# Miniprotein binders against q9ydz1: the designs that were tried, part 5

Target 1, 329 residues: q9ydz1
Amino acid sequence: MVQGLPGEFEDYLYRVIASLYRYAERLVVVDYPSSPTRRSIDLIVSLPGSRVVLIKAIYDASLISKKEVEELSAVANSLGVSAVIIAERMGREDLLTGVVYDRYGVNMVNLETFENFVSGREEVYVTRYKDIYTVSISSEKLREKRLEKGLSLGHLAYMLKTSRKSIYEYERGVMSPSVEKAEKLVDILGEEILEPIDILTSPRKPVSKRDFDKPEEALVGEKLLELGFKVSHAKRTVVDLVAGRSGEEGVGSRIMIVVKRSREGRERMMSRIMKGVKMGSILSSSLYAVVNREEKSLIKDIDYTKTIVKDVREFINDVSRGRVEENEE

## First folded at step 18 (miniprotein)

Design j4
Fold by ESMFold2, look of step 18:
Structure j4 (fold): chain B 329 residues (1-329), chain A 95 residues (1-95)
Amino acid sequence: as target 1 above (329 residues)
Amino acid sequence: SPEELEEAIERIWEAIRIVLRAFEREEQGDYEEAMEKYREAVRILEEVLKELEKVLPRIDSEEEREEVERVIEFLREAIELYLEFVEELEKQLGE
């Protein structure tokens, strides 16, 4: 395998897709931009329980930059969905099965780990933190089981050949034990102290961001922020802007926007719109195309049953009146 | 300088918000007030554009120069867009 070649990247992506079709209720492939190392999102899947997950799939995660991962994270947070990176390697290090890694605040696992988790075959308990592997422990269950067995902090520390301070820190959630210490804790207190890791959590550092790459996008984004949406501007996927707002029953409204670029040809924009419609369908998100008035009529002649075409004034006025609907998912 | 760029960006967002207020005035039928707000936003952007064009030749860093050039291109496109809002209102009022 020659690292950096497009075929190598696409082969891994296809392997991930083939595996996930067995478990996903719906799956959408995002193949834009064409370069795998410049894409922030490769897949969007709906898993049992109506859990939507944005996936970056790349064999060697060292080849994806902070910018791509931050966009993945921001988009997931704005839409109120989960994100994960599926990879087999990080530079010279192979990713171990059953271990959760961190890449710029996004959970990263190998394909086997992901399969085992979503199929229910195995829970995940181990995190790679710095140079050591630690085990996720329920602080509450640890203390509960220690007290049930009548053990003081000092006695438990003696049994583990560790300090009272370490036991105290485990019970406060400040520190996670190494695999070796966790094995001893389980031997003494039972497996109930283990805390399964939900690898499909929302990214840890969600960021709403202002952006002015395009004047229409800047107006739309600022207005949505004023209305209380979380807003992310995307440069490395099929849409230019995503927004989400929590409602009475969860996330609430989701909006995805494609903005017409100044020099963008009609055919290229229509390609992005068609791909954006597919993203919208799985995300229960309306897709808006914000275009100039001359091009609005041209786009309306194409049968896109789920695309709402507006100029910037029309969009701003509609969202101001609360008319961002036609989401049927 | 980086501080001058940050101040320019803040003024750009001020102009963007003024346009959002102009949309509100226009929707309420306050067309003269909306037009005044569009023109105010354009004036702000033109001032920022002029300032950035004066700073651009003095920038040593290629990275910073490219960033300023990107903002300048945004400004030109935004001014054109906001003037279209003004022009459309003028046309409607003369009809």
Scores: ipSAE 0.764, ipTM 0.943, lowest interface PAE 0.6, mean pLDDT 84
Fold by ESMFold2, fold request of step 23:
Structure j4 (fold): chain B 329 residues (1-329), chain A 95 residues (1-95)
Amino acid sequence: as target 1 above (329 residues)
Amino acid sequence: SPEELEEAIERIWEAIRIVLRAFEREEQGDYEEAMEKYREAVRILEEVLKELEKVLPRIDSEEEREEVERVIEFLREAIELYLEFVEELEKQLGE
């Protein structure tokens, strides 16, 4: 047995990147803030079929707080994309391959599980629920196969040594059987009742609410909400605001915004802008930089970064007129 | 005190929305109405700031005190920004 972490946090992140690089159509590293335990998103990947996934990658998930996960969840929800946490352990508990865990409403899996899933090598059927492992069952197939065998709810319950209510709840999708019960169900009804878990679904408990840190950010966020965007105010990633709006004929619009901070120097601002442009490219979204009017000329030479620079009033008037566009690169 | 902070935050959002309405009036050429709305938003924020400054010394919880201090800092920055909107519009109008 080898004890200890596989080196520093960056070592694990690079291991995840190396693994996923082979399967992703595009991959963007989000390395801001610099501390891995303080940032909400480490990677954004585009998988075949135009599936975009926000990834938090950290060896021990107990080192990331509820606030980081809630931001990951809120950003994913606002942008209409998936989120997942890739980790090898949670405190003293090692994450098992082939099992999906929950961290504040976001799916959490180990790297091997994620890689096997995205490559198509293995499906995932098992969830850790409280202190037990449960198996994902197709409610429709369960009922279909039970009726095909001529079994009543009570008869099947007796065979499983469980209650009639439990069988009813399995068939309604309200409850999932333990591994032990699932093994008996498969023996009686066949493997067709098993249902693969899509670990790349949207977060189950998204948080989308008004928040403010800077006055310009608050104005922008509130206006975007008024216009029907889902909005997230981010504090633990490169951009300060993300917004998304579904359209009748497609995904619709995505907006990402960096707001100049009052104590931020030009070099730090430009660094965030460059990283935000990369984030925007994989999300098919333009990056906006919102600054006050006097500061606009200080940032004018970043035009080559394909960033749209506005003051707050100008941005709000433009978005009110429907002049929102994706990153066209 | 938590109830007072929540009420203050609601009033801050009222002021934010008033500024958004001011932008709309200004864009439509209703400059007098826009000016009135900018100044109304500033008055609201100044009242909230004054109220929170009175409450701050009475807060026992360090966590609650830090949150109130954060809101006070936001208020100061917002007042400064909204006064810049007033100044810019005054300049345009020759006021």
Scores: ipSAE 0.769, ipTM 0.948, lowest interface PAE 0.6, mean pLDDT 84
Fold by OpenDDE base, look of step 18:
Structure j4 (fold): chain B 329 residues (1-329), chain A 95 residues (1-95)
Amino acid sequence: as target 1 above (329 residues)
Amino acid sequence: SPEELEEAIERIWEAIRIVLRAFEREEQGDYEEAMEKYREAVRILEEVLKELEKVLPRIDSEEEREEVERVIEFLREAIELYLEFVEELEKQLGE
């Protein structure tokens, strides 16, 4: 019995999709793996301004594993795109509108907050880390407005019933004020001190870790690392490897690689390739299918115009020669 | 020990890098040198495999056991693949 997707998860994902279709230039649903509780990426969305975001959508974010979020973050970082979690709750607590939460180093917001952000209806200023709420302020504007009012660090600290050190740390951007302190700062200095949070901030740079699930994947990953790519192994999405390199001229090469799995049938491999092509189209990335020589004959019959089928040696040689076919879209 | 597994993993990555160097030699037409490098990589992996197979029965942690089992599976598949690379070159040189 394939335990059916809990209807709640599919329903929430559909709600997120239906919402984002109004704002997205392009939207790709990543329906692999079939179990959403084993999937790191549910959506890829292109937003105005050439901003691409990887989305994990889940009603209850307490059900997201650390490994799924780490993969989401790693894939996003390697490709030079953003990642976000869209969720309504965390266990027993509903996510507040207008608050950016941290979930294992990835920004997490409710659907309404994300809609407000992408539509430009409302800016977001509040961050929650664990149980602590802080307000995003411009360190420069805080200092500027303090000086315009002729207030010393000590005087402003006294007005806020805080230390001079705290005000100094706010002006250096090393600490953000609590909601209560930020309200008082706004009352004294004006709203111009607030700094909107970019929800689409790129995840913190994961160190490219060497990982291996397959011999071919290990060879490919190591070679891409040697060539100066950021590489991430992906175990919970369509592709097995993602790689990105920033070009000197600002055009970064993006590579996605599907490695044939042991005991993976032709049909399943082809399904992953087709889904990978859809991902590649929105990510402006080349898609490679790395197969053994015997399997190459089995896959070549399918002219997927956007998929480069190589054996591991051919792939390594092509990448070494700089023959990464950039998908000129 | 965790340290022994880390050392084993480092040796695996050494073998992987040797195979990447073998591809460079193969592309240059140095097929004999490429074959020797593939054989060297296989030898390293076989040594690591033999070491891990001896340690596996002594692992009490199920998590560590599963990790070592995954590495053993990788080693078997990698040895097979690298031997195929040798056989392919042997066929090309014999023709």
Scores: ipSAE 0.714, ipTM 0.924, lowest interface PAE 0.7, mean pLDDT 86
Fold by ESMFold2, look of step 22:
Structure j4 (fold): chain B 329 residues (1-329), chain A 95 residues (1-95)
Amino acid sequence: as target 1 above (329 residues)
Amino acid sequence: SPEELEEAIERIWEAIRIVLRAFEREEQGDYEEAMEKYREAVRILEEVLKELEKVLPRIDSEEEREEVERVIEFLREAIELYLEFVEELEKQLGE
């Protein structure tokens, strides 16, 4: 890490913001922690169709730690939203336009690919994992077109110079062909067998793992788990906990929580609260601030219309009665 | 050593759940039972803390040592917090 990097990181982040501004219904910049290499989320956007996406934007994805991506993934999963990494390269390798990469279970694309996808200009069909490029194929259409052409599994396998088992697995959706095999399949069966990739899906990493860093945080998190929320403890973003749960009418509930730390000064806590309100606003959720009773009195100068301040016992009693979902008493 | 840490962590989560039950008892007005649960949770954490403090000097791995040290710090902070819950309830009861 070099001192001159912040300017280059802000330049790339600006490029991503400028691109997304044209397509996003809402956009919130998450600028905490201040260092781009220390934070797990750079942007939150709402796209047409009410799709909320958490975005990590960094020119060289090799600078992202596994822990950073795992936090992005866990937070997105707990909130029931999508996550994506936008980057131009991974170490020495430039990311190709039209290819979806994987970084610790989160989809990663270059900016051009993302813009083409969101604008509807181009579909994405190609995935890269490690050193293999594969093409997304509709298993149903593959079988339908093969049968229309009167081809057996063995005949098609022979034409592709692959095994009968491979064709069988393509038709089961458990294996994707290489680009070379996919080109041959398209030549034989037509482009209808191609299946577009939705790059804005939920991350594949499991979440709701118990964690503790602070005693108050552990109590809050465990209670939310008991109530059926998916919970993530965060260390590289503005809030300390996020939680989500499917609603009775199919509408999800989301909770954002900042937990006051013993070593944290009042000014720093207030800064996190203000930034957390912005994060919560795009998610249509109020921010909870969990502080001790003594500090509640000392921070009464905040905007209570956007922030709900409780001590640990009050928070836990409120969530047990369902008040946090209504944000009212 | 990994098994010892895993067992300690399980006991910590049990203490956390006991405090959550204490909150429930206190909300329902069962103050004596709430007090007993707070104190039980503190005893569990104090026992785990003593066990981990004995193990810490014997740990060869720097990574494992740092992990145990973080758990010990959590325990000290949690015990302090839970004792505050006890003190607050005692004040409400005139004890």
Scores: ipSAE 0.767, ipTM 0.943, lowest interface PAE 0.6, mean pLDDT 84

Design j4
Fold by OpenDDE base, fold request of step 23:
Structure j4 (fold): chain B 329 residues (1-329), chain A 95 residues (1-95)
Amino acid sequence: as target 1 above (329 residues)
Amino acid sequence: SPEELEEAIERIWEAIRIVLRAFEREEQGDYEEAMEKYREAVRILEEVLKELEKVLPRIDSEEEREEVERVIEFLREAIELYLEFVEELEKQLGE
């Protein structure tokens, strides 16, 4: 029993996990709600087609802060993986099935929508940003089908009771139609104009940001940026830093780093390392534990075959020399 | 001001970059130059710390105050770490 979750929230998280196990090739729950205040779980899921997804699951998405969503997005972007939020509701509003919500630049769906997408049972065309529903339409197909029917931009605009500008913006992909307008477009032009939403494609790409919580983390982060890695500081995750770069041969290196805090007990660091190892098993990433020189001797006895223990200087030197130990699967 | 904090943060990143260059020199065996760079980084951080500590009491926004306090904590820990790097090299040169 995860102490302190309302039964409803706990039950929902179990439903999400149970659902994901049906579709996932591999699944890791990164962090169980260890705190009675923690109402979300973070998962890493390998889906069919080698699609790795970072999932934040929560019953009520209104409880997720902008900073948490931005961090999820940043981590996913640095690792070259997708991010999704799975939620049942947002405050007093239940999330609709067949709708993709934009939550601070990350796609958010209910469990049913995610299941339908992953199973290929149903395609999703409807997006919601704030209070605005729009339908995903192929700009190219819209233009093609309009031209095939011999309709001018002005004529189609008249039929939709909209402006010529709106039709032009749809065909440029700079605006999506409302549900009502999309229905009329489908009625006129056919369903072939619809473009299924890839839930795993984030609506916004975060930019790698410099951040610092620890001096060692700042040094590591800056060096990885200098080496052309995408870097994200993961303040709310088990690992402190994640980095990724595309190799020349398309083999991307992924690095996760746990940096020991001055005040962090060995047990807490070990717990983070163990969770990081689990994450690494899906991400095909190297896990580094960055410690001080004195602590390196204390941690070397950790027969965690999948964790590279370095001091900050040694880590920086190794990475500078291209000695990123990739986990050979 | 938010701008002053941004400037302070850029100076912190300058110091961090100097330390990364010090590591490169240390790896090359240029320990004296490495120590000089560590000391330079420390000096920059001490200046920034002193500036932020003066500004902190004047911040009315709780959010801004917490941000500056976090940066101050980072600066203290970074200064300590970089001084340890100097001491380690001084020991190696004295041996």
Scores: ipSAE 0.639, ipTM 0.906, lowest interface PAE 0.8, mean pLDDT 85
Fold by OpenDDE base, fold request of step 23:
Structure j4 (fold): chain B 329 residues (1-329), chain A 95 residues (1-95)
Amino acid sequence: as target 1 above (329 residues)
Amino acid sequence: SPEELEEAIERIWEAIRIVLRAFEREEQGDYEEAMEKYREAVRILEEVLKELEKVLPRIDSEEEREEVERVIEFLREAIELYLEFVEELEKQLGE
């Protein structure tokens, strides 16, 4: 594996940051862990319209592991936010501008495509899944415009040199046309049949998977699942667990938890807590630090007003009583 | 086998749920019942640990071996933690 030079990764992340700073209401850099090739989340960005996005930024997307992308997706899903990968290439292939790629179930675009999307300069219509390029079209508009032109399914199919079945599948939204077929459809029916891709679509709902790295984390995770939270464990970011639920009143509770790791030094845990507070501020999430009773006394002296420090039993009891302190908006 | 590991994992989750019920009993002041549940959870985890430790030498796949080793590490840490919960309650009842 040609590990790109460490400098190329940092330089690319800075380029992405510098770009996104123009469009973001808020931007948080997630510099944990220190290795860019071992972290699932590089940035959290708040965009206009209250759209929060978890970003993995990597110059070469071939270097991102499946486990990192799965974690990015799981964390985003549990928090009810979007996830995206920003990359310039995938191995030897350069990512094309105006194309949305799939990388392990997360949307992947180059920086220019993402800039164009968030600025509203250019809409994105092309997707690539594996080696197949397709164009996003409105099934409703396709049918509407076909009928306005007085064209039958069979006549339009003949004009496209395709089957009646293919046109029917496009109008049902069960299949997207190839680029070549979409161009012909636009030529016949007009550009109004195109449907812009929302790059910031929430990742498909993974079923909350039970995971256990630490005994305390397992207890917390299971309890939050029992309380109807979506739960995701994270090994490659600042926090160890994230949880989210939609309230009956539409107010979603978001929880992030830092669990003290076995053999984790106090300084490292404090660094994670401080970084977790920064993440919480943009995610409107409560941050909990779950520590042993002996360590609770040592952390209480730290006036980190934005972190709730509990032992595992206290945490479980508090959440059971519905005392999830929602950070007031 | 993957199936044996899945079964072991389900038993681990059973023990975790028992500990969560023990916390509820502890909060209610039923300390004796809480201690019994913690000890039950420990017994389950110790059984699973012994089973996995016996199987570990027979695993030919490095990936499966690493997974079982991670579970074994978790089991050891969990047993230690749950025993600490017992010891804390024993101390509180002895005071």
Scores: ipSAE 0.696, ipTM 0.919, lowest interface PAE 0.7, mean pLDDT 87
Fold by OpenDDE base, fold request of step 23:
Structure j4 (fold): chain B 329 residues (1-329), chain A 95 residues (1-95)
Amino acid sequence: as target 1 above (329 residues)
Amino acid sequence: SPEELEEAIERIWEAIRIVLRAFEREEQGDYEEAMEKYREAVRILEEVLKELEKVLPRIDSEEEREEVERVIEFLREAIELYLEFVEELEKQLGE
């Protein structure tokens, strides 16, 4: 067990926070669970242009589990927000500035790359998957500029010492050139062929594994799916379920749900609700607490938090009637 | 087998959907039909539970065993919850 020193993680998270605070419109720290190695989400940041991103911040990305990244991706996808991993290393290798890495289907960059991107100081064109570096190019611009130069696919392929097929695949967007080939393409055709990478691209659709968690959570999740929501279960953050539905105007309803666990004490649930409210404020999401009927009376004192407390039947009935209290902020 | 677990999971989701239909009936005031649907869901889950409990001792893979154990735990909790829904309706009809 490589016990990452508790201090190094906290120190790195603080460095990320201090950096992003300069560019963020809003920033929420997600400090649940208490163990950094069990958290799928460390930060939620609102960036200029109404771009909300879920951030996992870790110094060494080799310590992130596949399940944490899958949850981060799933939650982001269901809420219609972006996800990114900010890290300095992958095991023994330092992450290069100006390179977008892939970690289990989520974009991963170092802090400097993310700062440069968010500030608009520097565009990012290079991706790495495994040991292969590729450059992002516009397939349309590549073809346009090739034709403007009067170059055939075969002539350009000859100049690059590659196949006609490779040039065709670049122009179809099915393959990206290596760094060496991209440099030669830029030399021949100009820099206008480069296409900046949007680091904040929506994570690839996680296959919604219907994870059997709690019976109440399963009922809620299935009903929200029937109503056309994207649904994701979360085990490594404050909330247990997130759901999102795009409206006709692209403004979608977002729902976060805390489901009381049979073994969960009132104080722990209250702590999750309070943290969930903070998450909801930046995500423009309604927060629901689903409890049993007996416990509903014990939690009603939480009305001060704008949290809607329901039993599972009441929740399902309310959602079925279209009574999603959208936070009209 | 992984296929048997997948089939068991599909039956669990069928029971969950039955419970969602029971909520619709309960909301409409059809409490008798709601109770019947809750009991049907419980029956399905009890059958699945009994099948998984028989298979559990024969699982050699620790990973598969842990997965089946999690499903068994879910089934027990779900059965308990759905029986509570029946008891609540029985109480309302007896009042």
Scores: ipSAE 0.698, ipTM 0.921, lowest interface PAE 0.7, mean pLDDT 86
Fold by ESMFold2, fold request of step 23:
Structure j4 (fold): chain B 329 residues (1-329), chain A 95 residues (1-95)
Amino acid sequence: as target 1 above (329 residues)
Amino acid sequence: SPEELEEAIERIWEAIRIVLRAFEREEQGDYEEAMEKYREAVRILEEVLKELEKVLPRIDSEEEREEVERVIEFLREAIELYLEFVEELEKQLGE
């Protein structure tokens, strides 16, 4: 049995789409690059409460490289949205329902777990980390309930057949108990100590990185960093650069950019732009296409979409003046 | 060689920031100052390019060689782009 057949990847992605269609307010498929093992994002969904999630969907997560996951993480962090990997296995290991895994700093769950979570049918409490299963607890509630019961750290440790240090570390959030210890804690202190895992948290990877593939991209990225944006240079998705900045009262700014590549034909450029517009629509953001001045006439049809065509100097001057943030008037 | 590449990259980012300052000056109408900055950025990139071309034949590691070649390609494209900024501004000034 060989892995990597196109039908395998298509079948699983469609299973994920079919499952999430009922719960998502909006759903956008990202199918660029064409190879599932070379793209960082497969799906973008908007869930109730204006919660946008970037999704990597692949049956066997061992087929995703560190590079693809790091890009997923960086893009999500720059845009101020969540990221998750949906998979059924990791190499020879099946992913268990109700367990959150980690893949290069991004939460990973099987499809059933994700569907149960977003539908509200089940909460998730268990994490697999470094080959052990632990339970998420509220450090604050643990301490509160222990004190309510009049138990010292030593007395509770004795009841659990563990060390006083372990209880102290649980209460500080430095360590999470094993499933066995957590069951005993719940028996003693009640279920209030359990802390549901929000599987849709932001990835833990650093963001706002300087990088360059093309001189125009380097200029744009550096300027956006100077303006306080979190910036990610992407190589494995439809856009070349994404940027985001937290706004006052929680309103943020998002910028997505396609930079015309050397010798890229009109059709390839238009295809990337149209796919980028779909990404932008779910993020309520315009797509910018950065081309040189001589090439602007090549892409006239772009003017009739939610895409703004600029040369690099024009773009940088516009963003410096705040003109990238759409005016409603 | 790793230290030489790190220094080269730092100088490239300096040139990039100089071009960003040139854009600002040009937008404000300070055309001669903008021109000076564009030319300074080009000079920096040309110096880095020559230094890396000198180092390239000495590199035994294919991984290290590929990194330097990638930076050299970026430099050539950036110099071309920055010279276009100079030409466009010269045309605007009537020279």
Scores: ipSAE 0.767, ipTM 0.948, lowest interface PAE 0.6, mean pLDDT 84

